VH-VL binders against RNA-binding protein 26 (RBM26). Designs and how they scored, part 1

All scores and structures are predictions.

Target 1, 75 residues: RNA-binding protein 26 (RBM26), of Homo sapiens (Human) (q5t8p6r532to606)
Amino acid sequence: TKLELRKVPPELNNISKLNEHFSRFGTLVNLQVAYNGDPEGALIQFATYEEAKKAISSTEAVLNNRFIKVYWHRE
Below, numbering starts at 1 at the first letter of every chain, in headers, positions and changes, except where a header shows other numbers; Kabat numbers aren't used for antibody chains.
F, E and O stand for the ipSAE by ESMFold2-Fast, ESMFold2 and OpenDDE, each averaged over both directions (binder to target, target to binder). V2 = 0.75 x the mean of E and O + 0.25 x the DockQ between their complexes.
Where letters were taken out, [cut] stands.
The coordinates of atoms that the task and the answers printed are left out; those that the model quotes come from them. Centres of patches stay.

## First folded at step 1 (VH-VL)

Design s12
Fold by OpenDDE, look of step 2:
Structure s12 (fold): chain C 75 residues (1-75), chain A 122 residues (1-122), chain B 107 residues (1-107)
Amino acid sequence: as target 1 above (75 residues)
Amino acid sequence: QVQLQESGAGLVKPSETLSLTCGVAGGSFSGYYLSWIRQPPGKGLEWIGEIYHSGSTSYNPSLKSRVTISVDTSKSQFSLKLSSVTAADTAVYYCARLGYRYFPSWGYFDYWGQGTLVTVSS
Amino acid sequence: DIQMTQSPSILSASVGDRVTITCRASQSISSWLAWYQQKPGKAPTLVIYDASSLESGVPSRFSGTESGTEFTLTISSLQPDDFATYYCQQYDSYPLTFGQGTKLEIK
């Protein structure tokens, strides 16, 4: 249910922007910016696997920035 | 099989506006970034800019002030306008689709038009 | 802008030769590097993407490697159909930029 973002421009790497983009895929239960000490990193957790899958499967660029990468988070 | 085809005038006078259109057929138009790339005779490749089906654009800073890229989703085509042209703008102009076959891969061009030569001459 | 510097600009080789073309990025671009092949009068065609992934339909004699900001395109055994100009291209960030190209010609 967790997705990890990389290469998020610092000006876009905030709760407001990320919530605005990802909330359309499902319910966000956790959102961390500057994840793991990376100012361009973020961690997004959805309520369900299906919601997370929907988000990572989207063909739309995150925050209109196609350089932002989305990965399944591995613990 | 996805096919891209450029069309437009091949001759433009200095100071006028270059205008090209690219038609996309045989594949999905939505969900892909579409770009214009040019190549002066005997020289390398230069990225001009791109557009998403939503209309969002990004341009090469070197050309930004003169470039306008637009999209018509209903016709599955997008266009390029380059104003105030000079001889330096003489080139083969390609339209291309950015591949995203395996996310998170974006930004490489997997499909290209055949290219169209645009000559700037008085 | 990220500059992509290819070497050599011209490479003369014979059929059967192992050839390597290098592309160096002015800064880190991770693995966001593609290689294209272009023949005279034709549009470029994708050969390698993500630094080392072979595009579908491209012969296995083509391969790509990366080390830091240095990338290589290798043809293990050159075939007549491989003589062309090759370009690298980064897609790490805007603006997208290409190397100046390497013309692979027959010796």
Scores: ipSAE 0.427, ipTM 0.877, lowest interface PAE 1.5, mean pLDDT 94
Fold by ESMFold2, look of step 5:
Structure s12 (fold): chain C 75 residues (1-75), chain A 122 residues (1-122), chain B 107 residues (1-107)
Amino acid sequence: as target 1 above (75 residues)
Amino acid sequence: QVQLQESGAGLVKPSETLSLTCGVAGGSFSGYYLSWIRQPPGKGLEWIGEIYHSGSTSYNPSLKSRVTISVDTSKSQFSLKLSSVTAADTAVYYCARLGYRYFPSWGYFDYWGQGTLVTVSS
Amino acid sequence: DIQMTQSPSILSASVGDRVTITCRASQSISSWLAWYQQKPGKAPTLVIYDASSLESGVPSRFSGTESGTEFTLTISSLQPDDFATYYCQQYDSYPLTFGQGTKLEIK
């Protein structure tokens, strides 16, 4: 149920901004900024797959920057 | 099937404002980004900017000071205003819809209008 | 801004030829590149997206590949309908930028 973000501008890569955008799609159980040592990376975890799917399928750009990349997280 | 159609005046005087409208028909425009793109005669393509139906915009930095893109959701229309035009702004103007794809992110144009020539001359 | 450099600017070829058009990005853009075909007096139409994915309704003789920052559009057996101007477009970051175009002409 985890989504990985890449290319997040550093000024937007913080918990409050990411929560503001992603909480619209469901219940967030984990937010990690600077994920895996990448200052432009983040991890977003929803409570359910359906919520994560809504988020990755949304046509609205993350933080009004459509070049922020959203991927399904793979272990 | 989505259809895009540009409309507006084909002649604009120097220093005035170019104003175009893009009508969206034959499908949902809600949840999509629309762009304005121009092509001077015999030249390549230049992305002007984009808008989401909420009104959120992004503009090409080269034009940002002169461009406004807006949306009227009740009419399924997007508009372009380009102020202080010169002959360099003579071009065919296209509206185009950004294609959306589930993972990864998107940015290509799957539907284009027919284009409308705007000539800037006195 | 990411600059997209196409080559050649003009390509002369005959029906049945295998042709390639290249596009180089000034920095890494992953696979976020599209190819468009434009005929005189008409809007561009999408041919390839995500560097190598064929748009619905486009003939299978069209294909796209990538290597590093270099992208190619290939037409395996050129048909009369394929004579047009082609250009690439990157969508890795703002602003969106296009190559300057390649005009494919009958020899």
Scores: ipSAE 0.017, ipTM 0.723, lowest interface PAE 7.3, mean pLDDT 86

## First folded at step 5 (VH-VL)

Design g1 (from a29 with light chain S93R)
Fold by OpenDDE, look of step 6:
Structure g1 (fold): chain C 75 residues (1-75), chain A 122 residues (1-122), chain B 107 residues (1-107)
Amino acid sequence: as target 1 above (75 residues)
Amino acid sequence: QVQLQESGAGLVKPSETLSLTCGVAGGSFSGYYWSWIRQPPGKGLEWIGEIYHSGSTNYNPSLKSRVTISVDTSKSQFSLKLSSVTAADTAVYYCARGGYSYFPDWGYFDYWGQGTLVTVSS
Amino acid sequence: DIQMTQSPSILSASVGDRVTITCRASQSISSWLAWYQQKPGKAPTLVIYDASSLESGVPSRFSGTESGTEFTLTISSLQPDDFATYYCQQYDRYPLTFGQGTKLEIK
């Protein structure tokens, strides 16, 4: 249920923007910016796996930035 | 094969707005990112910005305040407006295909227009 | 912004020579690096993408390599048609940026 973002520009890496983008795919239960000490990193947690899968499978550019990388978070 | 063609006035006065259009033919317009790139005489290349076929844009911060890129999907065209031009904006302006949404790491330019010279002069 | 620094700015060589142009990124760009060839009065043409992938129709004498933030374009045996200006371009992130160019001229 967790996605990890990389290469998020610092100016875009905030809770408000990430919420706005990812809430469209499901219910966010956790959101962390600058995840794991990476100022360009973020952690997005959805309520369900299906929601997270929908998000990571989307062809829509995250925050209108097609170079932002989205990965399944490894726990 | 995909063909791009720039059109617009080649001469613009200082402080006015540069306006160009790029026509795309021979391929799908949808699903791609379309860019404007310029090259001052005898100098290198500068990415101006891009537009997705849906209208989403990304601009070079160096020009963002003056740049507007728009799209007309019905005509397979996209346009560039650069306001408040100065002599520094004199350049050959290229339009190019610069990405495909289904391949997010595709950020290079595989098809280019022939370029059009825009001279800023009073 | 990611700065792309090419070297040399000018390269003089002869037909048949093996030539190498270098592009160094100011930060990691993974393999998201393209090379273009531009002849006078013409638009750039894609030569290499993803650091080492040869664009369709480009002669096999062209090749690209990467090592960390350093990228190279190599022409194994220079042909008359290869004299041009070459540019690298990163597409790791916005804004997309080009190297300043390398003019490959006849010695």
Scores: ipSAE 0.852, ipTM 0.954, lowest interface PAE 0.6, mean pLDDT 96
Fold by ESMFold2, look of step 6:
Formats: C-alpha cells, sequence, structure tokens
Structure g1 (fold): chain C 75 residues (1-75), chain A 122 residues (1-122), chain B 107 residues (1-107)
C-alpha cells in the first residue's frame, strides 16, 4: 500500500502538494516528506493496495514532473 | 518517419516577442513531449522548455519569465513565444521530440527540426 | 541545475584513430545521458542514449560508457564522416542540460 517517491524537487516536497496530487487515486493514510532524510524523497501510503496500484500505474506526471520516480515501498 | 519543421519570422526587433511554430508530420503527436532548443551562432545548445499534448509545460528556469510554449493538438503543432528579446536571443531555434509518457526514463531528443535562425536586430 | 562539462573542447585526430570524448556531470545522473553529433549547418543527431545504447542507424564504431559521473563517447576507428561537434545531454532532471561541446577536427 506504500509508494516511495524519489527526485521530488524540494520546493514541491510538502504535504499539501503531495496530498493534492495523490488523493485523486484514493484515501491517504500516511504521507511523509523528506523521507529517510532525503529532501527529495517522500512516502505515500494508501488505504488499499488497489488505490496504490492505480497511483503507480498512472501515466500522469507526478507534480507535472515526469522525472519524479515512483516505486513500491518495501520495508 | 516523424518530421518536424520550424516556421516563423527570422528577424525580430529588440524588446519585441519572438514567435515560432513547429509542425509535426508522419507520426503520433499525442503522448509525447515536445521541446524547443536553441543554439547561438558558434555556441552550444540550450533547452528552452517542453510541452505535453495536454498543454502542460516545463521551462528552463533561466528563461521561464519570458517563455510561453503552447500546443494545438488538432493541427499537430506547438509554438514558442519568447518576450522582451535582446541580441543575446539571436540563435538557431530547433524543435524536437523529447519524451513519451509511457516511458518515463525517456528524456533524449530522437527527432529534430532543421532549425531556423532568428536574428534580433534593430 | 546539473552542469555537464565536456573535455576536450577541441580534439584533433586522424582518420583511423581511436578517440574518446568525455562528459562529467556535476552530480549523479544514473545512466540518463545522451550523445549527439552535429555537423555545420545541420541539426544535432542522436548517437547514444541511456549512456551506452546505440541509436538505430549509427555505425557500430561508436560506443558509450560510464563510470560514476563520468561518461565517454568512443569512436574506435575514425572515418571522414565523423568529424563534427559532439554534445552530451543529461535527462535525469529538469532543466535538461547539454555539455558545451567537443569539436572533433582533422589533424
Amino acid sequence: as target 1 above (75 residues)
Amino acid sequence: QVQLQESGAGLVKPSETLSLTCGVAGGSFSGYYWSWIRQPPGKGLEWIGEIYHSGSTNYNPSLKSRVTISVDTSKSQFSLKLSSVTAADTAVYYCARGGYSYFPDWGYFDYWGQGTLVTVSS
Amino acid sequence: DIQMTQSPSILSASVGDRVTITCRASQSISSWLAWYQQKPGKAPTLVIYDASSLESGVPSRFSGTESGTEFTLTISSLQPDDFATYYCQQYDRYPLTFGQGTKLEIK
């Protein structure tokens, strides 16, 4: 249910921007900016796997930046 | 094969707006990112910005305040406006294809127009 | 912004020589680097993408490699058609940036 973002420009790596973009795919239950001490990293958690899958499968550029990378998070 | 062609006025007065159009033929327009790139005579290449077929744009921060890129998907065309030009904006301007939404790691330019020289002079 | 620094600025070589042109990124860009060839009065043409992948129709004497943030374009045996200016370009992040160019001239 967790997605990890990389290469998010620091000026866009904030809760309101990420929530605005990702809430379209489902219910967000966790959202962490500057994840793992990386100012360009973020963690996004949806309530369900299907919502997370919809988000990672989207061809819509995250925050209008096609170089932002989205991965399934693994502990 | 995809073909790109730049068109527009080759001479622009200082302080006016440079305006170019790129026509795309022979391939799909939708799903791709389309860029403007310029090269001052005898100098290197500078990426100006790009547009997606939806109208979403990304601009080089060095030019962002003066650049507008737009798209007309029905005509398979995209355009460049650069305002408040000076002699430093004299360059060959290229349009190029530089990405596809289904391949997010694609950011190189595989097709280029022939280029058009725009001279900024009184 | 990621600065791409090419060296040398001018390279003189003879037909048949093996030459290398280098490009250094100011930070990690993974493999997201392309090489272009440009002849006078013409648009650039893609030679290498993803650091080492040869574009369709480009002769196999061209190759690309990477080590850390340093990227090289190698021409194993120069032909007369290869004398041109070469540019690298990164596409790891915005803004997309090019190296300053390397002019490959006849010695």
Scores: ipSAE 0.535, ipTM 0.893, lowest interface PAE 1.8, mean pLDDT 92

Design g2 (from b12 with light chain S93R)
Fold by OpenDDE, look of step 6:
Structure g2 (fold): chain C 75 residues (1-75), chain A 121 residues (1-121), chain B 107 residues (1-107)
Amino acid sequence: as target 1 above (75 residues)
Amino acid sequence: QVQLQESGAGLVKPSETLSLTCGVAGGSFSGYYWSWIRQPPGKGLEWIGEIYHSGSTNYNPSLKSRVTISVDTSKSQFSLKLSSVTAADTAVYYCARSPFFDYDTGWFDYWGQGTLVTVSS
Amino acid sequence: DIQMTQSPSILSASVGDRVTITCRASQSISSWLAWYQQKPGKAPTLVIYDASSLESGVPSRFSGTESGTEFTLTISSLQPDDFATYYCQQYDRYPLTFGQGTKLEIK
């Protein structure tokens, strides 16, 4: 249910922007910016796996930035 | 095969707005980013900005305050407006296509022939 | 912004020569690097993408390599049609940026 973002520009790497973008895919239960010490990183947690899958499978660029990378978070 | 063609006034006065249009033929408009790139005479290339077929834009911060890129999918066209031009904006302006089938694309596979825009009083 | 520094700015060579143009990124760009060829009065044409992938229709004498932040475009045996200006371009992040160019001219 968790996705990791990388290469998020600092000006876009905030809770408001990320919440706005990812809320369309489902319910966010956690959102962390500057994840893992990376100022360009973020952690997005959805309520369900299906929601997270919808987000990572989306062909729409995250925050209109086609270079932002989305990965499944590995615990 | 995909063809891009720039059109617009080749002469613009200082402080006025440069306006160009790129017509796309022979291919789909959807699924691609469409960019404007310029090249001052005898110099290198500068990316101005891009627009996705849905209308989402990204601009070079160096020009962001003066640049507007728009799209008309019904005409398979996208346009560039650059306000408050100076002599430094004199350049050949190219429109170009960038594939977008995943997050790892960003090159330009098709270009227009370019159009010279001269800023002069 | 990511700066792309090409070297040399001018390269003189002869038909049949093996030539290499270098592009160095100011930071890591992974493999997100393209090369273009531009002839006078013409638009650039894509030669290489993803650092080493040859664009369709481009002769096999062109090749691209990467090592860290350094990228090279190699022409194994120059042909008359290859004399032009070459540019590298990164697409790791916005803004997209080009190298300053390398003019490959006849010696």
Scores: ipSAE 0.835, ipTM 0.950, lowest interface PAE 0.6, mean pLDDT 96
Fold by ESMFold2, look of step 5:
Structure g2 (fold): chain C 75 residues (1-75), chain A 121 residues (1-121), chain B 107 residues (1-107)
Amino acid sequence: as target 1 above (75 residues)
Amino acid sequence: QVQLQESGAGLVKPSETLSLTCGVAGGSFSGYYWSWIRQPPGKGLEWIGEIYHSGSTNYNPSLKSRVTISVDTSKSQFSLKLSSVTAADTAVYYCARSPFFDYDTGWFDYWGQGTLVTVSS
Amino acid sequence: DIQMTQSPSILSASVGDRVTITCRASQSISSWLAWYQQKPGKAPTLVIYDASSLESGVPSRFSGTESGTEFTLTISSLQPDDFATYYCQQYDRYPLTFGQGTKLEIK
């Protein structure tokens, strides 16, 4: 249910901006900016797998920046 | 087979607006970024900007104040307007396609043939 | 902006030679780099993307490698059709930037 973002410009890596994009796909139950000490990283957790799958399968760039990467999070 | 074709006036007077259109044939317009890239004679390549089918744009900061890129999805076309041109804007102008699938993007897989635009009085 | 510096500017070689062209990024760009071939009067054509992935229809004598911020395009046995100018291009972040080019010419 967790997605990991990379390459988020640090000045845009905040809860408000990421919530604006990802809330369209479902209910966010956890959102961590600067994830794992990476100022360009973030963790996004949806309530369900289906919501997370919809988000990672989106044809829309995060924050109008097509170089922000979205991956399934692996423990 | 996807084909891109630039069109527009090849001669533009200083201080006026350069205007080009890129027609896209033989493929989907959706799911791709569409860019303008230019090459002054005998020099390297400069990315001007891009547009997505949604109308979202990103511009090279060096040109942002003078650039407008727009899209007409019903005609499978996108356009470039570059205002207040000078001789420094003389270049071959290319349109190019970049895929965007599962956040994989950035290279240009198809290019138009290019069109020379000369800025001269 | 990420500066892409190519070397050499001009490379003279003979058919059958193994040649290498290098491109250095001014900061880390991971593997987000493409190589293009451009012949006079023509648009660039994609050769390599993601630093090492060969574009469909490109001869297997072309390959790409990376080490840190240095990227290398290799042609294992140069053919007459390979004489052209080559550009690298980063797509790690905006603005997209190209190297200055390497002209590969007949020795």
Scores: ipSAE 0.626, ipTM 0.898, lowest interface PAE 1.3, mean pLDDT 92
Fold by ESMFold2, look of step 6:
Structure g2 (fold): chain C 75 residues (1-75), chain A 121 residues (1-121), chain B 107 residues (1-107)
Amino acid sequence: as target 1 above (75 residues)
Amino acid sequence: QVQLQESGAGLVKPSETLSLTCGVAGGSFSGYYWSWIRQPPGKGLEWIGEIYHSGSTNYNPSLKSRVTISVDTSKSQFSLKLSSVTAADTAVYYCARSPFFDYDTGWFDYWGQGTLVTVSS
Amino acid sequence: DIQMTQSPSILSASVGDRVTITCRASQSISSWLAWYQQKPGKAPTLVIYDASSLESGVPSRFSGTESGTEFTLTISSLQPDDFATYYCQQYDRYPLTFGQGTKLEIK
């Protein structure tokens, strides 16, 4: 249910901006900016797997920046 | 096989607007980023900007105040307008495609033939 | 902005030579680098993407490698068709930037 973002420009790496993009795919239950000490990283958690899958399968770039990478988060 | 072709006036007067169109044939327009790239004679390449089929754009900051890129998805075309041109804008202008699949993107896999635009009075 | 610096600017070589062209990024760009070949009067064509992946239809004598911020394009046995200008291009972040080019010419 968790997606990990990388390469988010620090200026855009905030709760308001990330919520603008990701809340369209479902209910966010966790959102961490600057994840794991990376100012360009973030963690996005949806309530369900289906919502997370919809988000990572989107054909739209995150925050109009096609170089922001989206991965399934793993432990 | 996808084909890109630039068209537009090859001679533009100083202070006027350079205007080019890129026609895209033989492939999907959706799911790709469409870029303009220029090359002054005998010099290297400069990325001008890009557009997605949704109309979203990103521009090189060095040119942003003078650049407009537009798309017409129904015609599989996108365009470049560069305002207030000077002799420094004389270049071969290319349109080019970047795939955007599963967040893999950034290289240009297909290019148009290029069109020389000369800025001269 | 990420500056891409190519060396050498001009490389003279003979058919059959192994040649190496270098591109250095001003900061880390991971593997997000492409190489292009351009012949006079023609558009660039893609040779390598993701630093080391060969584009479809490109001869296997072409290869790409990376070490830190330094990227290399190697032609293992130069052929007449390979004399051209080569450009690297980074796509780690905006704006997209190219190296200034390396002209590979016949000695």
Scores: ipSAE 0.686, ipTM 0.913, lowest interface PAE 1.1, mean pLDDT 92
Fold by OpenDDE, look of step 7:
Structure g2 (fold): chain C 75 residues (1-75), chain A 121 residues (1-121), chain B 107 residues (1-107)
Amino acid sequence: as target 1 above (75 residues)
Amino acid sequence: QVQLQESGAGLVKPSETLSLTCGVAGGSFSGYYWSWIRQPPGKGLEWIGEIYHSGSTNYNPSLKSRVTISVDTSKSQFSLKLSSVTAADTAVYYCARSPFFDYDTGWFDYWGQGTLVTVSS
Amino acid sequence: DIQMTQSPSILSASVGDRVTITCRASQSISSWLAWYQQKPGKAPTLVIYDASSLESGVPSRFSGTESGTEFTLTISSLQPDDFATYYCQQYDRYPLTFGQGTKLEIK
């Protein structure tokens, strides 16, 4: 249910913008910016796996930035 | 085969607005990023900005304050406006297509032939 | 911004020669590097993408390699049609940036 973002420009790496973008895919239960010490990193957690899968499978660029990387988060 | 074609005035006066349109034919307009790239005579290439078919834009910070890119999906066209032009904006302007299959795409696979825009009084 | 430093600026070679053009990024760009060929009065054409993937229709004598932040475009045996200006371009992040170009001319 967790997605990890990389290469998020600092000006876009905030809770408000990330919430706005990812909330359309499902219910966010956790959102962390600057994840793992990476100022361009973030952690997004959805309520369900299906929601997370929908987000990572989206053909739309995250925050209109096609270079932001989305990964499944590994525990 | 996808074809891109630039159109617009080739001569613009200083301080006026450069306006170009790119027409896309022979392929899908949706699902791609559409860019404007320019090349001053005898010089290299500079990315100006892009627009997704949905209307989302990204601009080169060096030109952001003067650039507006728009799209008309019904006509398979996208346009460039560059305000407050100077001689430094004289260049061949290209429109180009970028595939968007994954997050890691950013090259330009199809280009227009380019159109020269000269800024002169 | 990511600067792409291309070298050499001018390269003189003969038909049949093996030539290499280098592009160095100011920071890591992974493999997000493309090469273009441009002939006078024409638009650039894509040669290589993802550092080493040959664009469809491009002759196999063209190849791309990467090592860290250094990227190379190699033509194994120059043909008359290959004399042109070549540009590298990174797409790791915005803004997209190009190298300054390498003019490959006949010796």
Scores: ipSAE 0.835, ipTM 0.949, lowest interface PAE 0.6, mean pLDDT 96

## First folded at step 7 (VH-VL)

Design m2
Fold by OpenDDE, look of step 8:
Structure m2 (fold): chain C 75 residues (1-75), chain A 122 residues (1-122), chain B 107 residues (1-107)
Amino acid sequence: as target 1 above (75 residues)
Amino acid sequence: QVQLQESGAGLVKPSETLSLTCGVAGGSFSGYYWSWIRQPPGKGLEWIGEIYHSGSTNYNPSLKSRVTISVDTSKSQFSLKLSSVTAADTAVYYCARSPFFDYSDTGWFDYWGQGTLVTVSS
Amino acid sequence: DIQMTQSPSILSASVGDRVTITCRASQSISSWLAWYQQKPGKAPTLVIYDASSLESGVPSRFSGTESGTEFTLTISSLQPDDFATYYCQQYDRYPLTFGQGTKLEIK
């Protein structure tokens, strides 16, 4: 249910923008910016796997930035 | 195969607005990023900006204040406007396509228009 | 911005030669690097993407490699049709940037 973002420009890496983008895919349970000390990193957690899968499978670029990378988070 | 074709005035006066249109034929317009790239005579390539089929844009910061890119999906066209032009804006202007299938397959330009020369002169 | 520096700017070679063009990024760009070929009066054409993936229709004598921030385009045996200007381009992040180009000319 967790997605990890990389290469998020710092000016875009805030809760408001990320919430606005990812909330369309489902319910966000947790959202962390500057994840793991990376100013370009973020962690998004959805309520369900299906929601997270919908997000990572989207053909829309995250925050209109097609170079932002989205990964399944590995714990 | 997909074909891109630039069109617009090849001569623009200083301080005026450069206006070009790129027509796309032979392929899907949706699902791709569409870019404008220019090349001054005898020089290298400069990315101007892009637009997604949905209308979302990204511009080169060096030109952002003067650039507007728009899209008309009904016509499979996208356009470039560059305001307040100077001699430095004289270049061959290309439109190009970038695939965007997922977060890992994007960023290069697989199809280009033939380019159109725009000369800024009084 | 990420700067892409190509070397050499001009390369003179003969048909049959093995030639290598280098592109160095000012910072890490992973494998997000493309190579283009441009002939006079023509638009650039894609040769390599993702540093080493050969574009469909491009001859197998073209290849791309990467090491850190250094990328190379190699033509194993130069053919007459290969004389052109080559550009690298990064797509790690905005703005997209190109190298200054390498003109490959006949010796």
Scores: ipSAE 0.836, ipTM 0.950, lowest interface PAE 0.6, mean pLDDT 96
Fold by ESMFold2, look of step 8:
Structure m2 (fold): chain C 75 residues (1-75), chain A 122 residues (1-122), chain B 107 residues (1-107)
Amino acid sequence: as target 1 above (75 residues)
Amino acid sequence: QVQLQESGAGLVKPSETLSLTCGVAGGSFSGYYWSWIRQPPGKGLEWIGEIYHSGSTNYNPSLKSRVTISVDTSKSQFSLKLSSVTAADTAVYYCARSPFFDYSDTGWFDYWGQGTLVTVSS
Amino acid sequence: DIQMTQSPSILSASVGDRVTITCRASQSISSWLAWYQQKPGKAPTLVIYDASSLESGVPSRFSGTESGTEFTLTISSLQPDDFATYYCQQYDRYPLTFGQGTKLEIK
């Protein structure tokens, strides 16, 4: 249910902007910027797996930057 | 397969605006970024910018103040305008396609137009 | 911006030779690198993407490798059709940037 972002420009890595993009796919239950001490990282958690799957399968670039990477978070 | 073709004036006067159109035939317009790339005669390649079918753009910061890229999806065309040109803008201009199939499958240019020389001269 | 530095600028070789061209990134770009071939008066054509993956229709004598920020294009047995200028390009981040080119010519 968790997605990890990498290479988010630090000046754009904020809760408001990430919520704007990701809330279109479902209910966000956790959103952490500068994840794990990385100013370019973020963690996005949806309520369900299907919502997270819809988000990672999207054809919409995050913050108009197609090089921002979206991965399944592995614990 | 997909074909890209540049068109526009080959001679532009200094301080005027360079204007080019790329026609796209054979293939889907959606799912790709559409770029302009230039090459001064005998020199290397410089990425100018790109546009998605939604109209979203990204520009090379070195040119951003002078560049506008537009798209007309109904005509399968996208365009470049470069304002305030000088002799340094003389180059072969290419349009090119870059896939965006998912967040990990993007960034190279798989198809290029033939290129068109634009000369900036009095 | 990420600078891509190619070496050598000009390489003279004969048909049948093994040829290597190097591209170095000014910082880490993972495997987000492509190689292009360009013949005079023609547009570039994709040879390799993701540092080591051959584009469809490219002969198997072409290969790509990476080590840190250094990327290498190898042609194992040079053919007449391979004489051209080669460019690397990074796509790790904006702006997209190219190396300055390596001209491969007949010795």
Scores: ipSAE 0.638, ipTM 0.900, lowest interface PAE 1.3, mean pLDDT 92

